# VHH binders against p49116, part 38

Target 1, 238 residues: p49116
Amino acid sequence: EGPLLSDTHVTFKLTMPSPMPEYLNVHYICESASRLLFLSMHWARSIPAFQALGQDCNTSLVRACWNELFTLGLAQCAQVMSLSTILAAIVNHLQNSIQEDKLSGDRIKQVMEHIWKLQEFCNSMAKLDIDGYEYAYLKAIVLFSPDHPGLTSTSQIEKFQEKAQMELQDYVQKTYSEDTYRLARILVRLPALRLMSSNITEELFFTGLIGNVSIDSIIPYILKMETAEYNGQITGAS
Short names: E, the ipSAE of ESMFold2; O, the ipSAE of OpenDDE; V2, 0.75 times the mean of E and O plus 0.25 times the DockQ between their complexes.

## First folded at step 1 (VHH)

Design qa8 (framework vhh_7qbe_3; at its last look DockQ between E and O 0.07; V2 from the best seeds 0.00; counts 0 for: pae E 17.4 > 2, unsure alone 62.9 < 65, grease 26 > 24.2, SAP .895 > .668, placed apart)
Fold by OpenDDE, look of step 22:
Structure qa8 (fold): chain B 238 residues (1-238), chain A 118 residues (1-118)
Amino acid sequence: as target 1 above (238 residues)
Amino acid sequence: QLQLVESGGGLVQAGGSLRLSCTASGFTYAMGWFRQGPGKEREFVASISGSGGSTYYADSVKGRFTISRDNAKNTLYLQMNSLKSEDTAVYYCAARGLYPSFTEADYWGKGTRVTVSS
């Protein structure tokens, strides 16, 4: 058995919509988020081990961890996305009545807290200066999490997660040999991902999706999407 | 749930111009125009990305048609210049969602008729 990840899995390049508007509107935010989501899902799809689990299991895994993958993607692409600006825009939109639904005071607090958590997480990852390999392995560890309810093939998933962990360990030891505790420092960031609500993430970044479609419901279609279809969806060309 | 409403169709003389509009009831991703002439299959006319940064045209309309959008108004436009008789068709507004496996578009308008007379 070869390695879980190859160099091809390290590349994670997000292309932002262009041009960037002076005012970040809901369209721009949603399109940016959608591109990141697609990139994250297609990244998962590109892993042979992921493919080996079968379509049903794959879908279940992604449904369980899409928020975590998305969040890691936000962190990884924070600079390219101008994430701080996007988050600020989202806050402004929430405050200035781009609300489809009336939010209670408590809900507003929850949403603001979530935004804070997202920002803090991304900042923490930036401070750690996580590189592309580390992000790839962290995403793999998150993807192949056997502890989600309702999963099949949990033994195999666990094996893949272990493999990801081992490869990360080897990479960190090789690349950052002088930093003995680097592995521990980056792994302890993962629990923060579990504190974040997928529902709130969806509300913040994907509000107003065509047809009021949930991320959960579209995951199977994203995973089946061909590159040409993806490009067609983005550009409108078929 | 998403409604697309086309407007601006009508009768125009060959060589004339017409501007179509499509208003979406909500948030849209990529959008485009299709048309179906008499006895013909529906064909692609033009598309534009969500941000408007990318546009695509059928070869038959390149240089004559311009697709644009105003996201603030949730409105799609098709400026049609130098119209020809072969441009006669019902023009349909289309919006892309996140279900690429269904059709070339997820949502369709009811269409607006464009008739080009010689």
Scores: ipSAE 0.012, ipTM 0.294, lowest interface PAE 8.2, mean pLDDT 87
Fold by ESMFold2, look of step 22:
Structure qa8 (fold): chain B 238 residues (1-238), chain A 118 residues (1-118)
Amino acid sequence: as target 1 above (238 residues)
Amino acid sequence: QLQLVESGGGLVQAGGSLRLSCTASGFTYAMGWFRQGPGKEREFVASISGSGGSTYYADSVKGRFTISRDNAKNTLYLQMNSLKSEDTAVYYCAARGLYPSFTEADYWGKGTRVTVSS
């Protein structure tokens, strides 16, 4: 009944921390990633279909998909974030971690493979010139995925995912009528999201001065966060 | 308001061992130990991720100290072996918490004194 998303769900504007340091550092990277995470969860929380599922289902759903949602956000905001520069800085930190005996060689290999998969995903999305409407629907398809283990209300979630798929199909066919295969090319990018490890994403983007952040454990608090506090987190002010 | 309470400090002979504990009154992510020796600035000792999967150590304690946590008890530990007189300090528990600011939520205990005698 009615469209799944409105124009307010297409707008996805990330504000970077200010000022930009002359050399990227772990704290700037973590702040930038935190802003993207909060923007992504605010986006999900604002969807009427998501709100209709109830608090327990909302928490379970976001726990299951937050890394995929975050990865789509990285791809969408890659230019604003200077993501290629951030990933280069992370690679340099990983090389230093070998020298400081903080990570094993096997772990670094795993993390480097993950970085390459992330870069390949972002590059493929950029090559396709994915627009804001397409990103919004892709995020909705990822958010309303019924096949994650441990979810409740899976039949309702599946119905919302099907609606997101149909609205994306309609949008692409009307907007890119000259490109018969655009929808297929976009959809074949999605399986790569399931290859992204949430544990490694936490290590790459959310490590501060005192160890790693467990995003899974903070999701209930972020979803219940007041709007004024939410805006403060996004801007880094207040 | 998150509170951190250290315990387990005391007097110990050089070469001996001591186990520090820190109990958190609320939700925490990364936690760590810092110390401040006589006439010195506070320095990093060790840290551990929220899940407990990753640990980090200052060079001066690597191989002698072990950080761990028990999330069921909401407690952080520091096992200190092969203690040296240079380890004499007040040891502070630190935690990164959430709300109202993700990156500003560093919390500190009042410290527990460790004295290593020759």
Scores: ipSAE 0.000, ipTM 0.123, lowest interface PAE 17.4, mean pLDDT 80
Fold by ESMFold2-Fast, scan of step 1:
Structure qa8 (fold): chain B 238 residues (1-238), chain A 118 residues (1-118)
Amino acid sequence: as target 1 above (238 residues)
Amino acid sequence: QLQLVESGGGLVQAGGSLRLSCTASGFTYAMGWFRQGPGKEREFVASISGSGGSTYYADSVKGRFTISRDNAKNTLYLQMNSLKSEDTAVYYCAARGLYPSFTEADYWGKGTRVTVSS
């Protein structure tokens, strides 16, 4: 009966690895991305509605939407991460790989298209000046998506998504009362998130874990972490 | 070609400690430890990001094992405390190549044997 999200769910503070390197490198990029992923998963698990769905449903939901949550997090934290500088470094690496014939042209095209889509998404969010409350509700809409294959409790998930949509509408209409079309401008950005490949995101921002360990494999681990363990991960403590 | 060389295995009493090392012949991104016990499949133990800031552990070793790395030496470590008989296995070091990962293959060491006696 209460609101889906509380004020605590609006706070989304990414702690970057320290010290910042003089030159951007893949260690820094992957560590920064891992911290954002951890922060995003911890944010999701803190929602009472999410907890109420049960562990199996929670794992399935996050496995289905982690790329969308991560991309929203990239947009929200773009300035803190210096995301434009990270993407420029990746593009430079790809251009060097083309010159040395280390990658197929089709693969490089796929990766470059992904980077362009990501840049366009982040730029659109920045131009709309999306605030912390709006980001929290957009993440909730993405998280509570009932249309992923294999989900159970789809009616309850749909209810939570509709609740997120209604609370976002109420917030935007009260806070930005003079801009009648703001909500529509925000919501039409969301379909672009589903056009982005989770496999390419994993290749760009994560090292790929060793053997068969993937983002899908570590999600259950992250969701089970205690607060102290989680804080250790985001601060870099062992 | 990247090579990984493990060391530090041996025989230890239950409740004891061992530190495993793995030295890479060049730069690696992510590194980790896997183990294979007698008659069992190879299982994940722990991994560490390129910077050393993010670590992941199997539930069976959490609180007892600590993974770390020294990038200046291209060396990975696994500090194993409060060892149990079920920790008996051959421990393998593994690494990822260049980023993006589609340019490189996974690399594996030959393993180092750990035996925990009662």
Scores: ipSAE 0.000, ipTM 0.174, lowest interface PAE 10.8, mean pLDDT 81
ESMFold2 (binder alone), look of step 22: mean pLDDT 82; pTM 0.842

Design qa9 (framework vhh_7qbe_3; at its last look DockQ between E and O 0.07; V2 from the best seeds 0.00; counts 0 for: pae E 14.7 > 2, placed apart)
Fold by ESMFold2, look of step 22:
Parts: structure tokens; C-alpha cells; sequence
Structure qa9 (fold): chain B 238 residues (1-238), chain A 120 residues (1-120)
């Protein structure tokens, strides 16, 4: 059938809202995060293997893995997003919430631990100097994960995941031939993604848009959107 | 292009109930109710996501008003209970034709409004 991904699936360009405000605010953070989310969904939807699984399976896969795809996107785009600055602004907001007693101490500890895990993940990916091809295959591996509960067609999903792993292996061996353990170092980063809380990701990056909306509840609508509407959401153009 | 038509307004005594409806001529995502009282600016009342899974309310109506939608009928509802004189206003239906995830807080489509008068 051909390769799982083509060069068109390696391109992953995030366009930030401009200009960046002197003091980050919830609207800038939420628009930036929304652009990344829609870019990630567009990427997934464009893969022929994903299209072949059918609408119900597509929805189930994205519901199961959207936070992992989003987190990989954060790591890939951390510098263009100024992610460290965004996380610092969020931490400052959390400090204000503590002062005003708006959140429980247990919730705040949970959120701070998540922020530290996210920072560590992004730092480890930066230290490995993960390239765009490697990110694309890592995203494919998490997208085509057959071990999420409630999935159908798990045999076909597993075949696509194995193909993504094979193509990543071939790419790394060809491109980084002198680095014997690069593939292993990359792959051992993936389990950390399963520990990221989608609930907390929503709180950190999406609260300013629509309040308490769960991203997984709107995924069927995102996957059905027309291409022009996708492009408007990715760039903020009207 | 998209048309929104409100109905169900009228005169009701304080403590009473009304149910407002808004029929859309086409597919909608996030929808909401706004109101404009005599001599006041238009204010937010309630909103609901495209799927109907998430709802939001102004503090002044929490516990008394319930927003809902029937996507098969393209219809938005507002159940108004325990009505007070300060609820007197023209109520407007508003809609956005993009997913409820989007950053935009200003709705592109508005109805002409339905008047609710709460008497003592």
C-alpha cells in the first residue's frame, strides 16, 4: 500500500497569535492551545490509514489519545510557543488562586505535579533533539494504539502501529546510523504520555475558551469539520 | 444565511415559569441566550455547547434557569422558573456556526428577540 506517512505528514507548522502580549493572558494561551489542538487533529485526519478505519473507530482512537498527541505537539512546538513562558504564567495564576482560596490544596498539588511532568517530558525531548520525522512517527504510534479499552478493529490498528514502528526504525537507522541506541531512547519516552491527565491539560490550556467542556466530547465534531473551517481554527483567520 | 426565531415570551407573574424556544434554520454549534432589560445593556444568560454536553449560566439565573437543546429539531430551549421582576427583558437567541471549542466569544447569528414581562 506504500508508506504509512508521506513527507506532507512531517510538516507541522504552528502559527502563533500575534503580537504576543507583554503579559500573557488566558485568551492568548487558549487561542495558542486551540491552534495546536486543531493542527494535531488535522494531521491525524489526513493520514490514509486513519481514514481507512472508518468514522466510529476514528472517533474512538482520537478520544483515547488526543492528550498524548497534544503533549507531543507541545514538545515539538515548545520554542515557537514560548511554552516555558506560558507555563510560568499558569503557575503565577495558580499562586493567585491559592491566595484567594479558590482551589483545594490537593488539586493544586496535582496540577503542579502535572506541570513538572510536562516540563520534564519537553526537556527530555529537546535533549534528544527529536526531529520532525521522528515526531510524526511517534504521533502515529500513539494514534494507532490497539490497547486502549473499548476499541474495535484492534488487529488492523495493531498492524498500522507496527508499520509506524518499522518506518521509524528504518528512518532512525538510516539518518542516525552512528547512534546505536537512539531508537530505544526515543521509544522509552512514550509511556510518560499515558501518565498525563487530559482533565488537567484541559484546565491548564482550555479553560478560558468554553469553561468545563471536555475535549473528548467535541472530537466527533472536530473530525467532521470542513477543510476551510479547520484552516480558520488553525490560523485564527476569519 | 442562518436564521434564528425565538418564541415563548409573554407576561407571567413573579414566581411563575416560562419556556422559551429558538428554532434555527440550519446546523449550529454553540448557542446561547442573552437578554436586554429596560435601559440596560445586553447581558449573557446561558449557553450550551454544540453537543449539548456543557452548559454555562450567569450568576443571576443559576438554579432557576435551565438551557437545553434538541439537535434533531435544530431547537434551543430556556426553561425559566421562579421568575423575578428583574428577569423582565427581551430575550435573544444567539448561535455560532463553528465548534464550541473555538476562542470566539461573540456570536455571529442573533434572533430578533422575544419579550418576557414579569409582573408583581
Amino acid sequence: as target 1 above (238 residues)
Amino acid sequence: QLQLVESGGGLVQAGGSLRLSCTASGFTYAMGWFRQGPGKEREFVASISGSGGSTYYADSVKGRFTISRDNAKNTLYLQMNSLKSEDTAVYYCAAYDSPGLTFRHEYDYWGKGTRVTVSS
Scores: ipSAE 0.000, ipTM 0.137, lowest interface PAE 14.7, mean pLDDT 81
Fold by ESMFold2-Fast, scan of step 1:
Structure qa9 (fold): chain B 238 residues (1-238), chain A 120 residues (1-120)
Amino acid sequence: as target 1 above (238 residues)
Amino acid sequence: QLQLVESGGGLVQAGGSLRLSCTASGFTYAMGWFRQGPGKEREFVASISGSGGSTYYADSVKGRFTISRDNAKNTLYLQMNSLKSEDTAVYYCAAYDSPGLTFRHEYDYWGKGTRVTVSS
């Protein structure tokens, strides 16, 4: 048994659509989010432990955790994405909608609460100055979650999650040796990811691109993409 | 121009069930159901995203109504259970023809409505 993640799994480089429009629109937001989603799934499929679980288990795991992986990716790539600008544009749209549709006020409130939770999560990760190794292991902990309904090979998944936790602990203790409580501060952020609605994430970020197809329907296809096909998607190559 | 056609309305007894359908002449993004009862303003009932992944319901129908869609057939559904006399209304289908958020009241296209009457 080698390490769960290699140095190649620490590299997480999002290539944004170019150019950024003067006014943000739903198509730019959805293209940006889709690139991050594709990058996140490609990251997961590159892990040997993940591959060893088999296609059915791989699909089930990603379907269960894509929102958690995506949210971690938003936090990690917040600067590259200009996420604060994207969220401000969405909030402005929602606030204007409140003035026009009192009947959908409860829905707008749900969506606003989701955005606030997302902002707080991303801000907390930024304040902790989470590095690339820490993000890679947090994503691995989320990916190898044995407690989702309908999973097979749960004992193997649990072992991989424990291995991810152990390797994260070893990394943090070695790299941030003077900060005794850093690992605890990082890990207590993870439960918040499960409180965020994947349906609201889909509505906010994927309406323009996956408007007629659910992310659950797309996941098996993305996981089976050839490397060249996938690279074309994440880089926007013809 | 996009056309929406509702069907499935009728007379049903309190406590009963009814399923409404709405067929669109082409692809739609978010869709919703609205209703207008006798002597009342038109009110929101339920909405669904283009993918079907997110749904929202008015408090008056939560737990009783279920919105769903079949994008291959360009058809929206509303399953109405545990019907009450106050659910008596003309039910309207509404759709966006462009990407947008499901909680907007300013839908791009509207059907002509289908009548639901719940007898006490």
Scores: ipSAE 0.000, ipTM 0.287, lowest interface PAE 10.5, mean pLDDT 83
Fold by OpenDDE, look of step 22:
Structure qa9 (fold): chain B 238 residues (1-238), chain A 120 residues (1-120)
Amino acid sequence: as target 1 above (238 residues)
Amino acid sequence: QLQLVESGGGLVQAGGSLRLSCTASGFTYAMGWFRQGPGKEREFVASISGSGGSTYYADSVKGRFTISRDNAKNTLYLQMNSLKSEDTAVYYCAAYDSPGLTFRHEYDYWGKGTRVTVSS
């Protein structure tokens, strides 16, 4: 069998809404997040091994790991999306809620902690200077995680994960031959993803989705959608 | 697969207002309105992103028309104000399975259209 990932899977280009408004409102944040989510899901869909698992298994995998994929995407696209500015805006919006006494002290703490974890994770990834190949393999490792409950074809998923790990190892060894511990440094960042709440992520980035639509509920539809042509799309808001 | 059903069309006097609705049978990402007047080609009117955070309008309707959506109801709206005779057309709802906005006539799903007639 051929490699799990090809060069086509390394490309991960997010197109942001343009222009960026002076004030980052909930809609802008949600739109940006949605684009990233779709990009992440379509990336997964583009992997032949992913396709080979079948629709049901694919959906289950993405439902299980979308938060992790999304977070890796945030880290990878942090510069393009001005993540720090977005997070600051989110915090500002939260402050308004706090002032209105809409959130409990415990909830505020949880949300702020989550934002902190997101920021720290992205900063750590930036500090490591993770490249596009490494991100692709990390996403694959996260995607093909067999340890989520309720998954079918776990043996096959595990094989794909191993393949991703091996390819990452080979890449790092080849590309960063002088850095013997780079692989380890990269992989030890993955546990941080599991500490992040998908619910809080959804609340922070996707509350602008009008209605009671959950990420979980739209994942099957996203996976069935055509691949987006981000570069050819109108990004302006009026 | 995905069905789009337009409503709200009718006869209106110039300067009047009309609100069109389009109900989708399921979740859609980007959506838009197109129109086709008598003897004219179908033309872009407005589009809206999945979240509703981004909108785009044709120059001919900018400032007069407002596109919006309610994702909870899978419904797209077009508020048309200050209607003109040249706005007379069959208006079509369209869905595009892609993030971002498009004015292209390349949407994946189309409604059957609703007729809007603006009398002078």
Scores: ipSAE 0.006, ipTM 0.234, lowest interface PAE 12.6, mean pLDDT 87
ESMFold2 (binder alone), look of step 22: mean pLDDT 82; pTM 0.847

Design qb0 (framework vhh_7qbe_3)
Fold by ESMFold2-Fast, scan of step 1:
Structure qb0 (fold): chain B 238 residues (1-238), chain A 120 residues (1-120)
Amino acid sequence: as target 1 above (238 residues)
Amino acid sequence: QLQLVESGGGLVQAGGSLRLSCTASGRTYAMGWFRQGPGKEREFVASISWSGGSTYYADSVKGRFTISRDNAKNTLYLQMNSLKSEDTAVYYCAAEPTYLGSFSDKYDYWGKGTRVTVSS
């Protein structure tokens, strides 16, 4: 059988809204994040193995892992997004707004801890100099996770995850043959993705969505978008 | 200027239920409920993020109160179940009209309050 991912699945190019505003605002952050989310979901739905699992399974998988895929996308596109600028603006605002009230302090602390975890993850990926092939296979490992509650076809999902792991191993061993422990260093980064709250990610990056809409509720619609509709979302065409 | 209008307060028997509403004159991000009982300082009750994906509750109301919102109507709700005499207070709606302000737990806009009296 052929490889799980083709060369087309390695290319992952985020097109940012332009120009960047003089002062960072919620609409720019939300639009940028939405483009990354749409790009990530379009990437997933283009995989033949993903398509083979069927619509219901596809929806369940993406609902379970969108935050992990999105965070990997943030790390991969950190420079294009000026992510450090976005996070620095949020952190500075939170620090200037510190209060001694316990409930206020608990919420600020949770958000600050989430931003710290995100910065640490992105920095670790940058230090490892993760390439496009490695990102593609890490996203595939996350996407084909058989361990989420309520999933059907778990044996098939596990098979695709194992294939992704095997192909990543083959690639790393051939491409970075002199770095014996590179694969291990890359794989131990993945558990950190599950420690990041999807609710806090949604609050930080998607608070500008129209209506009382959660990411969970829009996933089925994004996955069913026609190519023209998807292209309109990621390019800002209207 | 943002205006908040609260409704739904009243007299209720212990063990009963009430639903409070707060309608904002414009777009809001973070919203919350606070209360002030007789002779007490204002205390936090519950808050909700703009998307509704994150909710926070004071320990005294967890499992009994549910906060929700309808962004299309610019309306915040507090469903209060299993009410106790200790829940007697004036309930205030608070809102933040800016995204970054929503992360500070600081609210610049407040309603006038709606009175809830729980009889034993």
Scores: ipSAE 0.000, ipTM 0.274, lowest interface PAE 10.9, mean pLDDT 83

Design qb1 (framework vhh_7qbe_3; at its last look DockQ between E and O 0.02; V2 from the best seeds 0.00; counts 0 for: pae E 15.7 > 2, placed apart)
Fold by OpenDDE, look of step 22:
Structure qb1 (fold): chain B 238 residues (1-238), chain A 122 residues (1-122)
Amino acid sequence: as target 1 above (238 residues)
Amino acid sequence: QLQLVESGGGLVQAGGSLRLSCTASGRTYAMGWFRQGPGKEREFVASISWSGGSTYYADSVKGRFTISRDNAKNTLYLQMNSLKSEDTAVYYCAADLSPEELLRYFGEYDYWGKGTRVTVSS
């Protein structure tokens, strides 16, 4: 059967739109986010095990975990994205123009808390100095999560998740042999992803590009894209 | 009402090159090229984001075709190199005036040109 992931799945390069504007407008933010989203989903479809599940199951899995994949992608690409700057810009937009007259005080609080959680998560991942292999395996673990409602082939999904976990364990043991608890430290970060609202993420990063269309509704189309020539496209097997 | 006018089509020999242009009567956001060959359904060729920073291609044209745009001129381009007989089609320009661009990459454009015919001879 072979390993779940290969070296080709480790590559995850995001290139930001160029040039970077002096003022990060909604279009820049949304385009950047879209690139990351496409990269993340195309990464998923590059995994042979993912393809083996069939189109319907694939779509269901991505629908269930796209926010987690996206968030991991944010963490992984935080430097190249200047994520702190993007988030600051989003906050500014929320406060000064885009969302100020549309959001209740409670909603504003929720959104701000979400931004905080995103920042905190990404910072925590940076502090752990997570490498490309570890990110790849973590993404695989969240992708092949059998505990989402409505999934078919849950037994197979579980097997793939276990395989991802095992491969991660082997990698960490081999690469970080002096750090006996690194695996545990990495895995305990995953629950934070489940605390994040996909709706709020969508609102923050994608409103400018998709309007009232949901990420959920476009996922099947993204997965069916033939070739993405966007900057930072993944080189993995499709 | 937005108008799209394609140009640059014609007869070309296999292996040759052709450059298509599409001029929009006004500002557009996402733009794209589609084509319809004889007896075939309209198919996606390439799309480009508002900024021009994101491009998407059909696998069949990747590495041979290049989509670009000049926003100052409201013009979309398609540089077609290494043309094949299979590339014979009417090529359509598509555009959208909405900032909601994401779905436009998948063929849900609001405005379409009349098309320009490209014929590649063996």
Scores: ipSAE 0.022, ipTM 0.334, lowest interface PAE 6.4, mean pLDDT 87
Fold by ESMFold2-Fast, scan of step 1:
Structure qb1 (fold): chain B 238 residues (1-238), chain A 122 residues (1-122)
Amino acid sequence: as target 1 above (238 residues)
Amino acid sequence: QLQLVESGGGLVQAGGSLRLSCTASGRTYAMGWFRQGPGKEREFVASISWSGGSTYYADSVKGRFTISRDNAKNTLYLQMNSLKSEDTAVYYCAADLSPEELLRYFGEYDYWGKGTRVTVSS
């Protein structure tokens, strides 16, 4: 019966691998992205409403929305990650590859368009000065999406999404009372997340993953991890 | 034009060891090993950065295979230990001409060798 999210769910602290190398490489980027992914999944698992849906439903929801959650996390943690520096390094590499005919022009175009969309999304969130509470509720709205194929608890998922929307509205109206249309400006940003290719996100940030493992294939295992194991992955602790 | 020549393949008993080599006709940067088993798609095995400072392995070979390089000899190595029947494949080396280690991001290499066959018997 209580609120969907507590103050605990607003806390979203990314610990970066250190030191940052002089020249960025796939290993450093992959480790940083993996920490953000684990943090995002641990965040989702900490929500009582999410736990109440059961393991099969939880797995299906996260498989459907991990790219949206990850992208919101990138926007929220952009400064901590030095995301602009990472994207600039990738863009520089792609520009050099075009000049040398080393990579497919179609592939380069797709990746450049994805980077542009990501930069535009992060810039829009920064300009709106989205706060921690707003990020938490936006993540909850995308997590509790009832419209993904194959879901079995769609009625309950929809109720949790509506609860997230209502609590976000209440928060924004009370905190930003002078800005009558702030909520509308925030919510119209969400559809852009579904235009982002999860395959290109995976290529950009997770190429350093060992073996032929996809994010889709590892999600069930991450969701089953104990809290201590999550914390170990997030901080790189022994 | 760059050429990559693999060697070291052959028949080996399960549990045995084999070392593959790939010699480049000139300077290379990021390099990797891929394999293709009977009736399967080409799959990633291991990769190494130009400096040798970063290495990556497929889950199926972790702890058993070691990738290394000798830049003075323009040669890439794959040390294969505790071989299994599932390791039977044609092994290909791949090389990047770009000094940018980030080229590995997209899994695209400039040059590929013709492959060397590894057969692991029971």
Scores: ipSAE 0.000, ipTM 0.165, lowest interface PAE 10.3, mean pLDDT 82
Fold by ESMFold2, look of step 22:
Structure qb1 (fold): chain B 238 residues (1-238), chain A 122 residues (1-122)
Amino acid sequence: as target 1 above (238 residues)
Amino acid sequence: QLQLVESGGGLVQAGGSLRLSCTASGRTYAMGWFRQGPGKEREFVASISWSGGSTYYADSVKGRFTISRDNAKNTLYLQMNSLKSEDTAVYYCAADLSPEELLRYFGEYDYWGKGTRVTVSS
């Protein structure tokens, strides 16, 4: 009964820790990633359709898709985060770790492949010049995915996803009327998100802040936070 | 326990050069140099990966200092050229023994030497 998303769901402003350090470190990377995670969770929580599914369903849904939302957030905020610089530094250090025998060969290979997939995803999104409205609808399509194991209310979730797809189609047709294939080009990027490992994302971006605690275990607490506490976590002003 | 022993400090005229060494008693991974001037907080100077392939420098020393290592001798070096009076400090060698956190090149190190004093006179 009305649009799935409003104009408030299009605004997605990430504020980076200041000042940027002279050298990249785990603290800066983890703080930056944490702000993006909380911004992404706040975004999802603010959607009326998401609220309508109930707390148990909300928790299950976010546990299933948080890495995909986070990865879309990385792509959307790549310039603000200097993500290409962060990933290049990590790749350089991993190459040295192979030569220094610091990690098992299998693990290093898995991590390097993941970084390469992430770089290519972000580059492909930048080349398509995906705008803020398109990102918002893509995040909604990912959020309301009915095919994750263990979900309840699958029929409602499917209907919300179909609504997000229809609204994206209408937006692209109206805004990019001369580019008949833009919607198809955008949508074919989404399957790559399912290939991203939440385990490796945690190791790359969250190890220094969280330690052994998985994002999966803290999601219920993130979703129950008061709005003022969210804002503190997003801006680092808590 | 790992021991790190710095040497090579001393008095040098501005514009001169000095070479610091740090010998480790065992296996290390990332290593770095830090310094602490009179009444100041300790600051990062340079770091190097195990292989020597990745080096990082503070902006204040970039182009003047060169970090290197000789793994056969378990020794870390800092070649300091074009020295300025603001380079006067106690220089500390630092090392990380854990391979599990790849970004530790930029973070706090687990082991520290006792330092070697460098004084640059103008």
Scores: ipSAE 0.000, ipTM 0.112, lowest interface PAE 15.7, mean pLDDT 80
ESMFold2 (binder alone), look of step 22: mean pLDDT 83; pTM 0.856

